# VH-VL binders against Protein LST7 (LST7), part 35

Target 1, 242 residues: Protein LST7 (LST7), of Saccharomyces cerevisiae (p53237)
Amino acid sequence: MSSTVISLAHFCDKHGPRIISVTQSAEKGTLGEELLVPDYPTESYCESCLLQFPEESTRSMRCFIEDVPFITTQYSSIRYQLLNSIIKRAFSEETMIYDNMPFIFFDDLRGLNLVIGFKLYDENARGNERRYCFILTVDSRSHDDSMKMLSEHWNFIIGGFDKMIAYIKNIHKSEFLGKNKTVENNLETLNNNAFIGSYLRANKSKFGRNLVSLTDDKFLFVRIHKWNSFLLHTVMNENKLP
Short names: E, the ipSAE of ESMFold2; O, the ipSAE of ESMFold2 at other seeds; V2, 0.75 times the mean of E and O plus 0.25 times the DockQ between their complexes.

## First folded at step 18 (VH-VL; framework fv_polzastobart)

Design y2 (from w2 with heavy chain R57D; at its last look DockQ between E and O 0.91; V2 from the best seeds 0.75)
Fold by ESMFold2 at other seeds, look of step 18:
Structure y2 (fold): chain C 242 residues (1-242), chain A 119 residues (1-119), chain B 107 residues (1-107)
Amino acid sequence: as target 1 above (242 residues)
Amino acid sequence: QITLKESGPTLVKPTQTLTLTCTFSGFSLRTSGVSVSWIRQPPGKALEWLASIYWEDKTYNNPSLKSRLTVTKDTSKNQVVLTMTNMDPVDTATYYCARLQDYTYFDSWGQGTLVTVSS
Amino acid sequence: DIQMTQSPSSLSTSVGDRVTITCRASQGINSYLAWYQQKPGKAPKLLIYEASSLQSGVASRFSGSGSGTDFTFTISSLQPEDVATYFCQQFYSYPRTFGQGTKLEIK
């Protein structure tokens, strides 16, 4: 039996591949307190890398499905080094094309990984885009067993990731169009939209932005946590057919 | 099956301290973003949020009443206790406990208990 | 504190009529608003969450819309059992604040 986790990662302009959140389970009937991250300040975190929950200073969220605790954190003391290598490989693979096409890779030490990448337009990002992926990791020494598990849940996992990605893209589009509408109103006073567009693009500052800011959704990481907990719970339950 | 029930005195004299207990079932304070909260409603008037408590012992008190309010919990009994000092006739109201979900809205309410402050 | 202002404060109308109640926030609250129904002598009941989402078990004649500062609650065809006071509540920040209520009566 092996640990299964869902990660959200991005390619940070300053730091390269970085984990935003990891969702994992603890044993049924427990509170999962060993997976909670201790309170500490987030001043050392890049804004774009930060996992931000509403109205709390803590870096973890907990929910329960059928008495199984699910914990979402940025810090994972159990699997941090493994996850770093997984995301570095995910973002360096030539086959990840950020079009919601899934791909899979296996590592003898790090297990089986299903990856779906996506992009968000952001003029404050280098190259005007921010790159993300969701990753299901099955950390098993048995390649055949992990492939069987993944095969049985392939359509469910892909569909689940696609739904969350579509949600994120849609609300980001709404936030982006609202901002551009304001910019368009300001540009109406100048009468040269083509030149002004080039000038504004050239003068935009580059800085990290949190997904909450990119979507204007204060509860975004709560939604991701609950959705990933649901997906993970379903995958771990062999008697449910995707 | 989520239930909440308020219990405590229904009549309090001015200057006394009110202690109300919310006993709940069908959930426990163990999920992030879930709170047991206290809200009151004077007769014929609007609802007023008083306090909220989470499983991390994180509490929020209404600033207008902050010095008068204390909210505590007893996780083993599924209870949340509101203490309000120096009661005044203006504090006459129906007091509710309610479950706040996902840092958002109140999805389950107790029946409420009328507390009268007089004489 | 975010102030929530409802209009009208009371409304008397006929069975079958369309009812509209508005709620205005003193600052932008995105869509982080809920609507409650409170019948006489009863606790509030959640009808609408996140401005427009219908709570399970709530009749489809109830609806909500709006974002930012201006929100609307609608009963498409008033029924006798809808006599109640209706409240909006913001969940953008603490303190949680409620509108003053709209008392709905049938004439």
Scores: ipSAE 0.692, ipTM 0.831, lowest interface PAE 1.0, mean pLDDT 84
Fold by ESMFold2, look of step 18:
Structure y2 (fold): chain C 242 residues (1-242), chain A 119 residues (1-119), chain B 107 residues (1-107)
Amino acid sequence: as target 1 above (242 residues)
Amino acid sequence: QITLKESGPTLVKPTQTLTLTCTFSGFSLRTSGVSVSWIRQPPGKALEWLASIYWEDKTYNNPSLKSRLTVTKDTSKNQVVLTMTNMDPVDTATYYCARLQDYTYFDSWGQGTLVTVSS
Amino acid sequence: DIQMTQSPSSLSTSVGDRVTITCRASQGINSYLAWYQQKPGKAPKLLIYEASSLQSGVASRFSGSGSGTDFTFTISSLQPEDVATYFCQQFYSYPRTFGQGTKLEIK
């Protein structure tokens, strides 16, 4: 059988494609402790790549839905190398348009992947944009089984990712407009990947920024964890959506 | 249904150590960002947060009291224990335990226990 | 430490009146503020979280607004059972801090 996970990734100016977070489930009735990632060094980690929970030393977040544990970490304890391959493919895919348009890819190596990319305007980023995607991965050797699961939950998953992306874009827009209202007219166009090269000011110094900083939301990754856990739990439920 | 209940002495002499136990039901300390926290309220005064403990045994103590406070838990008994040293009459207050959610606010409170510090 | 200042400290008004209580933070706290009701001899009860979101099971006559440093709590039409002390609490940072409270009475 397959493992199903939800990932958030970005294209780092310094490191290229990088996973920010992975949400996965453990067996109902367990604590999911095999999926927890304890303390690890973050000194060499880029600010923009780091999963940042409200508590500094926290590396894993756990919740329970109907006694099923869901764990969010920066690294998959089981499939890290596979997920790195998946995000490299996702960010190199020519059909990825950072306008919330979903696409899928499948092969025997990477399984079935549903991807929605989005971008945020940031004058501290190369090209004044930061690129992200949410990915649902079904790691199954059966193409038919994976496609059946995806087709049964297609609207739910896309709608779920769209809601979280809209939330992120809206609070980023609020934070950005509070600091740079003179460029308001360009933000929505730039975030939709339809706007190229239109700037009203000199380039700023370039450095990595965390999504927490871009949104001024200390609890952003808590919200993402809970939402992705909800989405994943629903996908794993044998009941059909209404 | 979530419940929390404080238990321990109602009278403590100055300089003694106060030990209070919070026994809770309807949830376990197993979810990230969920804490059992201690808050006190002197008669007629504002609430003061004392400490929070999470399932990872991470604790946050009020800096103004940090050397006086110890918080521990026993997950098998659904209990959290507050220890406060060197009690003074100014520490007379109703002591509450409460559930904190998502590192944020307190969504469930115990009924509280009045602790009087006097000779 | 973030200081939370409430006004007024007490308020006496009539059933059916609109009640307004304010809370000011000593620094910006985004919308990371909660409002509680505490009846005499009872534990606090959460009414509003994240400045404006109504907790489940709380009557719709209660509302909140604001962001940054200035926050407002409103009871649209005071009922007899609303006699209590109301206070705000920031959850932007540790230590968690509370306003001193507003005692609400019916004349």
Scores: ipSAE 0.704, ipTM 0.838, lowest interface PAE 1.0, mean pLDDT 84
ESMFold2 (binder alone), look of step 18: mean pLDDT 92; pTM 0.937
ESMFold2, look of step 19: ipSAE 0.703; ipTM 0.832
ESMFold2 (binder alone), look of step 19: mean pLDDT 93; pTM 0.938
ESMFold2 at other seeds, look of step 19: ipSAE 0.682; ipTM 0.839

Design y3 (from w2 with heavy chain T31E S108Y; at its last look DockQ between E and O 0.91; V2 from the best seeds 0.00; counts 0 for: germline match VH .588 < .625)
Fold by ESMFold2, look of step 18:
Structure y3 (fold): chain C 242 residues (1-242), chain A 119 residues (1-119), chain B 107 residues (1-107)
Amino acid sequence: as target 1 above (242 residues)
Amino acid sequence: QITLKESGPTLVKPTQTLTLTCTFSGFSLRESGVSVSWIRQPPGKALEWLASIYWERKTYNNPSLKSRLTVTKDTSKNQVVLTMTNMDPVDTATYYCARLQDYTYFDYWGQGTLVTVSS
Amino acid sequence: DIQMTQSPSSLSTSVGDRVTITCRASQGINSYLAWYQQKPGKAPKLLIYEASSLQSGVASRFSGSGSGTDFTFTISSLQPEDVATYFCQQFYSYPRTFGQGTKLEIK
């Protein structure tokens, strides 16, 4: 089978389409060191684009499933231009509905790509929403081989993305409602001037915000790494088809 | 089956350096967010986290003891070594090593070793 | 540092009774709390992680709940082998900190 990866991407208000994380496998029995990318600059990253691990110095994450290493990084140096082309196409697609409805595209340049988009409300974002997608990429020039793998794992892949998206949406909703309940409670005890002031400050303070902050889950990207590693391992192991 | 075991001296004198070794099996320090950590428990008192070491030789020390603690590892032997300088009678405690999972909590513990600092 | 305060510091209860232990964090820690059991002369054993999730191999009579600053650990029906000290631990931030423990005895 060809190279298969799972990406999380978003549309940044400042930078346009950007990859937040890429999960890839390496050869069984190795440590996968060629996929680690510790040398990339972070000075130009806005908060919303950054892959944020609980340990500040960490830029790559590695786990092992049945001796297969799975690596999650912000950028893949091996596939940098390919993945950037893929996310530009994904966010330009006119039919992406952001209702967990998948769409697929294939060509000789970008391979087969399964995309599921979702949105999170954020008053600090342009249009009060942040757009994301998960992308399964099968980097193969064989259309038939790629479609065979996708068809064999369709329900598993979509179900897996749906579960992670539902998790993200649910904990974001809980964080959002907790914050807004506090503001709403305070406003009921305060006059309208306090509410107007907060509203005006929010409108003047558009800025990027990380998924960790939006969900109040400092371990979010560890969970995404482990989940995506599990999905990839299952897709690459025909003996474990769901 | 995951196991950890502490070894080292049970009696040290004030001002001496304590060196403890944690030997572990059933996992290796090759995964992100997995560490071997040192925790101590003075007699009749709460547990206190001392330090953690991860696969990239990244270490985190309790700030209150930062200059006294050194943690190193030998991946070929599955061992982690704690060195604690300038021991004082207040450092008398049972010392545990434990596996920290996913930057979170301690899912497996060694049996502990009592270290007495006196004289 | 996040302080973890447990109550009660000790309790004595009959076999079959429901046991409740509370843990209070000095600031919000979301659900990033674990509960441990430590029998005399033994190492701690993880029972509950992420406030409410039961560790594999742990009896179903143990449970946990709570979020933010207030957490509860419950034994639904006390058994003789549950005599131990129970303590909580936050994993919201470094340094990792522990409650001072609750010693559980049977009358």
Scores: ipSAE 0.650, ipTM 0.820, lowest interface PAE 1.4, mean pLDDT 84
Fold by ESMFold2 at other seeds, look of step 18:
Structure y3 (fold): chain C 242 residues (1-242), chain A 119 residues (1-119), chain B 107 residues (1-107)
Amino acid sequence: as target 1 above (242 residues)
Amino acid sequence: QITLKESGPTLVKPTQTLTLTCTFSGFSLRESGVSVSWIRQPPGKALEWLASIYWERKTYNNPSLKSRLTVTKDTSKNQVVLTMTNMDPVDTATYYCARLQDYTYFDYWGQGTLVTVSS
Amino acid sequence: DIQMTQSPSSLSTSVGDRVTITCRASQGINSYLAWYQQKPGKAPKLLIYEASSLQSGVASRFSGSGSGTDFTFTISSLQPEDVATYFCQQFYSYPRTFGQGTKLEIK
């Protein structure tokens, strides 16, 4: 049977397209231990690419829905090369032209992929925005079977991705408005041309930022893990209503 | 149905070691962010978190009591065991075990067991 | 350690009255605060998580608000079954810490 996964990816200013998290299932009744251990070498530490859980030493999460394990990690030891190819397509200039626009592609190599991209404003990013996407991947050589599954769950998956994207955008907007209010008050209080000029230059510096920092939500990736596990479980159980 | 229940001695003498067992059902300690935690409440006083244990056998102990606390688990029996050394009358309290979800708050609690430390 | 200070320590009001209890953290904890109800002789029960979210099965007369350091717990219309001690608890960091409690009585 086809392997179905949900990924969160971004376009890193330094590294290009990178996976932040992948949520996968294992066989019902197992613990899914084979998915917890990375098969590939560890890459350099990058703040904006990091999958960050509330417990600093944690690099993966596992939950169970009806005895099916769902595991979220930054890298798939089983499918790393395939997923890297998928995200490169997802972040092409044509794919990310419109915010929140669904995009579908299928081929023999990468299977069926449903992509929904979104952007977050960040003055510390090139172009003052950071680009992300959620991707549903059905890794199957049967085009007809993949399209049938997608057509049966299209509205559910898009609605699910839209809800998580709206959550992320809303808490990011709240965090951003809080910081800019503080900056505005500080400028009014000091009334210092030298300080004002220096502060404005600092606001143009470019560096990576984690989604946890952009949203001020230390539990963000726990929420994403749980939500993506729920979405996958629902799609995999065709007779079960969401 | 999720339940937790504390068991162990109710009377301990000063300097002795307390051992309490939490037996739980309706869930297993196999999910990330889920832990069984020990919390105590001295009579008429605030709750105090003691320790938490996760499925990876990672434990967190209250730093003020760290050298006195040991928490272990037996996954096959759905049990978590608290050991607390060098008991003192100020340790007299109701001891609870509770489930922590998603690294956050305690959503299910045991009924508690009163442990009295006196000569 | 993050200290949690509750006010008042005890409170007596009438059925139908609005009740407010405050909790102050010694440092910013974002919205990572929970409220518990503990009836006499029983274990605590979670009412509110993440400062303002109502736990499933909890009556809608209970609510919470606040962020940062100052938090408020409200019962919109006090009922006889609400006689209990109420605690706040932060989950921003370890060690998890609790407020000293507010004992709520009717009269």
Scores: ipSAE 0.640, ipTM 0.811, lowest interface PAE 1.4, mean pLDDT 83
ESMFold2 (binder alone), look of step 18: mean pLDDT 91; pTM 0.924

Design y4 (from w2 with light chain S93D; at its last look DockQ between E and O 0.87; V2 from the best seeds 0.70)
Fold by ESMFold2 at other seeds, look of step 18:
Structure y4 (fold): chain C 242 residues (1-242), chain A 119 residues (1-119), chain B 107 residues (1-107)
Amino acid sequence: as target 1 above (242 residues)
Amino acid sequence: QITLKESGPTLVKPTQTLTLTCTFSGFSLRTSGVSVSWIRQPPGKALEWLASIYWERKTYNNPSLKSRLTVTKDTSKNQVVLTMTNMDPVDTATYYCARLQDYTYFDSWGQGTLVTVSS
Amino acid sequence: DIQMTQSPSSLSTSVGDRVTITCRASQGINSYLAWYQQKPGKAPKLLIYEASSLQSGVASRFSGSGSGTDFTFTISSLQPEDVATYFCQQFYDYPRTFGQGTKLEIK
């Protein structure tokens, strides 16, 4: 089973740091079934925290690259507590600027972690923004081996995360600008009536929103799964450290 | 190279049950979002999606035909089987199996098999 | 069910001409639409996915555009081998539904 994983996490207004998805590999030639998660009801889940596939009953995605299975799930049944500890530290780091600048941390408990944070505007969120990060985690190497791997693959890893972040930001911006123009047009039409304008502002509420909703892309997590699987496969296949 | 091939009877009588087998190669039903699907085309009419089956044994059946359709798979043989009950002359069509990718569209098709329903 | 309406139902035109076929969805489907070519006696072939993206191995004279409910398929310069019926298909929701087709012929 691979010691390297990619996570997508966010800072939930209600729950603090939460993992949205984790992508892991299993051994070549297997089906990776130990990484699949059981069915669970989602009615009690926070909308912003939920991993949402195009088929509502789907809880795990699986693909194969050169007969290596890659699996994306809401949480890792094998590494659950480790990854929860990692995201808590990632969102607590004072140096995370949420400007696509990567940062790294390492310790005996959490291994080596490369973090890139980003933000999306959302009027329904506290502070009108939602905070996310992608995390590459190496949890079974020595510090020296992990740093060597990151150094050798730095541009590839950072470039890969940057491409997915840019994609997410671009389709979010397109969705937001479409709705924002409509709202602006409606408000401009009603500007002569202060009561109507005040009423519209007073009714705006705060609630969680899924990334699928924020981007208007029902296939978003399929794309993230396939991209993260590609990144993992490439860094593991090109890794010259045992 | 991805291939799909339909096999089964080409003539059935009204009220009989049609069983068609799709044998495919170049991929397996083990990847999320990938399905083997059945689509039919009555002579001179539009294509009609019938059913899709995924590796999770999740199936989607056309609601207009749901009670008549059963789709099963044999992963070891790379086969998907369509069973359609109570055939009627209006069910005369060319039946295709196809690969659906990423929960989206059909990127590879079999050549189809014409099934005629008549007395 | 999402109904897909194509126009025209048939078209006869000359080699080298620009061909335009439209497809209308009964509700918004984002850009979740594909175009297929079906030659007589043959299975459909995917040409365009996600409204405007060209499938690998498909000639660049084929293109697509549109979003929401109105979509356009274009052949920039008709070739003799393009004689076929063309279909749109939505993948926004189940059931997957197809347009009724446009039969393209050369004069």
Scores: ipSAE 0.671, ipTM 0.833, lowest interface PAE 1.3, mean pLDDT 85
Fold by ESMFold2, look of step 18:
Parts: structure tokens; sequence; C-alpha cells
Structure y4 (fold): chain C 242 residues (1-242), chain A 119 residues (1-119), chain B 107 residues (1-107)
């Protein structure tokens, strides 16, 4: 039996490709408790890599659609090493353009993967940009069956990812424009001191920022969890496959 | 169909402890960000949030009432219980339980129960 | 605590009129504000969430706008069934706090 999951990943300046969140389903009628992640220390984690829910101690988010549990965590119960291999391949692909153009790869080890990348501007990131992708993974050795499922849900999956990416880009743009207007209006420092401050920032090491900070949206990962759960539920509902 | 219903005493003497039960249906306290919360409204006055409880047994109490409030749940009965100590006549209010979703706002409310505190 | 201040405290107007109610937060709350309708003797009913999003099943004559600290609730054309008290509520932080309400009546 193949399993289907949705992941959000980024390319961390410090750690390379990292999973931020993975959304999985459990058996209908259960609570999905085997997918929940216990509390773990986060003091050494890069801020940009961490999954942040509105409640600081929350490490797993759970919802139910038609009595099917959907769990979002930073770590997968399927195979952690598999997902790491998938995101390394995704971010190394020369064809990923980060313009909402999807690409697909399949092999015996990683199954079928549909990837859509996007970028957010951030002056605190290398190259002033942070790179992300959403990935739908079908962990199956049957290329034909996986491609049939993807083909039957293509417009739905792509449209769903496009809507979430558009939301993230739009609220990030709003946050960025708001802060830049405020800085321009309030910044009337002496010329040389302002230049020295800018120069020192340009020479300092970059630092990580969480998507919550980049969007100024405290509930961002709650929205992502619910949207990805909805997408997964629809894809996994056999009655919606013609 | 989502419903919530408050039950408990309607008359309490000063210094006594109030215990109210919220019985709900159409959802379970098993979804992240979903809470059963208690809100009160003194006659002719604004609503005041009292407490919230989530599926993880995490609770938030209004700091103005801090040690007076306890909220617990009974998962087997789909019930949430509010306990409020040292009742005073100024605590006379209609008490509501409500569903909070996604750590945000209250999308479903019980009918409320008027609790009068007097000798 | 985030203080929510509504104005006006009461309003009397005619059927068909445009109604405007404002809510001001004591600090920035992004768009994390909801509007409720409460008819006499009844529990509040959610109308608008996240400042401007209309709750399912709510008439399109109701709308909301604003962000940061200043928010506006509007009824485009008042109907007789809209007689109620209207409240704003912030969900930016705990404690959750409500405005003091605006009592709407028809002349």
Amino acid sequence: as target 1 above (242 residues)
Amino acid sequence: QITLKESGPTLVKPTQTLTLTCTFSGFSLRTSGVSVSWIRQPPGKALEWLASIYWERKTYNNPSLKSRLTVTKDTSKNQVVLTMTNMDPVDTATYYCARLQDYTYFDSWGQGTLVTVSS
Amino acid sequence: DIQMTQSPSSLSTSVGDRVTITCRASQGINSYLAWYQQKPGKAPKLLIYEASSLQSGVASRFSGSGSGTDFTFTISSLQPEDVATYFCQQFYDYPRTFGQGTKLEIK
C-alpha cells in the first residue's frame, strides 16, 4: 500500500535542505496517536527550520476530516531518512525555477514526488532570498499507478499548492512593505552612522527567520496544517477518482 | 450539528464554590486549537472571558480571577467543568460555554445559564 | 491585557440606513479581531472573523475592515432583524477581550 504525505521544506543557510513540516493521515476511526511527536528540546534548533504553532509547547497538530485524523509534525513516522533524501533531491534539481512551475521525479527509492518551489525576499538570508517548496509524496514503486493518481488530481493538487503559496507570498509582501515604509519614515540618522550600520549588517553573518516572522502571521502553520489536511483527504478519497 | 449546554446551580451563596458543566456534541475536544471556553456576562455589561481548555489539558485562566478558576474535562462524557471559588454578588452573570477554533474566536455558543449570587 | 474600545455605545437609526461601528485596540493586533451580534436574551453569534471575513450563513450586508488598532463594522442597509448589540473581540493574545458593545435600535 502506498502512503501519501505533504511536506513543506526550505533550504536553510546553515543546515541545507530541511523539512519544516509534514502532514500525514492515520486510519479512519483512530486518534492517530502513533503519529504524534513527544516534546523535544528546541534550544539548539535554527529558528528558520522550526515548526512554530501558536502554543509554544505544541509539537504536533491534529485535525479530523470525516473521522480521518491528519497529523502535522516536523518529523515523519513513515521514514525520516526517506523524506530527507527527497528534499535533498528537490533542492538540487536544476529544473526547479521557484516560479510555481511544478516538477516531478520518481525512482524506486523515493517514489513519486510533485514539487513546487517558491522564494521569499529576506535581507537576513544569503542572497537576500529564502527558498521553500511544497512536496506531495506518493511512496510507491508502481510508476504507472502513481502517475495515474497524480494525473487524475493534477489540477486540484497544483491549484491547492498555488493558493497556499499565493497566500504566503501576499502576506509576506504586506509585512515587508509595512516594515520598509516604517523604517524609511523613521530613519533620519546622520549619514556616516547610518552607512556604518548598513555596512556592518552587510558584513555580519546572516541569521535564520521563521516563516511566522516573515509573514507576521501567528497562525500561519495552523492554516498550512488545515489546508494540507484538506488536500490530502481529497486526494486519498477514492470516490473522487473518475 | 454542534451544540453546547451549560448546567449547574442558578443560585449560590456568597463564599460558596460554583461548579458549572458544559455538555457538548457534534465535535470532540480532540482537534488541535479547539477549546471549550467559559465566558460570562453580568447583567447589562460586557462579555468577560474566564477560561479555556484544549485537548492537551492545557488551560488558560483570566488573570483577573487567577486562583479562583479551575477548568477540567471529562472526555468520556464530552463535558468541561468550570469551578469558581469564593463567589461574591458581583459574580452574578450569565455564564456561557463556547467552542473556540484554531486558537482564535468563538464560533459556537451555549444558550447560557444565569447564576445569581446572594444570601 | 489588550483593551478594546467601541464607539458609539448606542445608535438609533432607520431601516435602510448604513450603520458604522468602530473598535479600537490598545495595541496592534494585526487583523485578529472578530465581530459578534447578540440579540436580547440570547448568546452572541459570530458574524465576521479576522477583521473582514464573513462567517458562513451571514448576510452579505454585514462587512468589516481594518487592521492594526482601528477596525470598522458596517451594515450596508439596516433591516428590522438587525436590532441587537454588537461586540468586537480580539484573539491576538490572552486574555481574550471584548469591546463594551454597541446597542443598535431602530427609530
Scores: ipSAE 0.608, ipTM 0.773, lowest interface PAE 1.5, mean pLDDT 84
ESMFold2 (binder alone), look of step 18: mean pLDDT 91; pTM 0.926

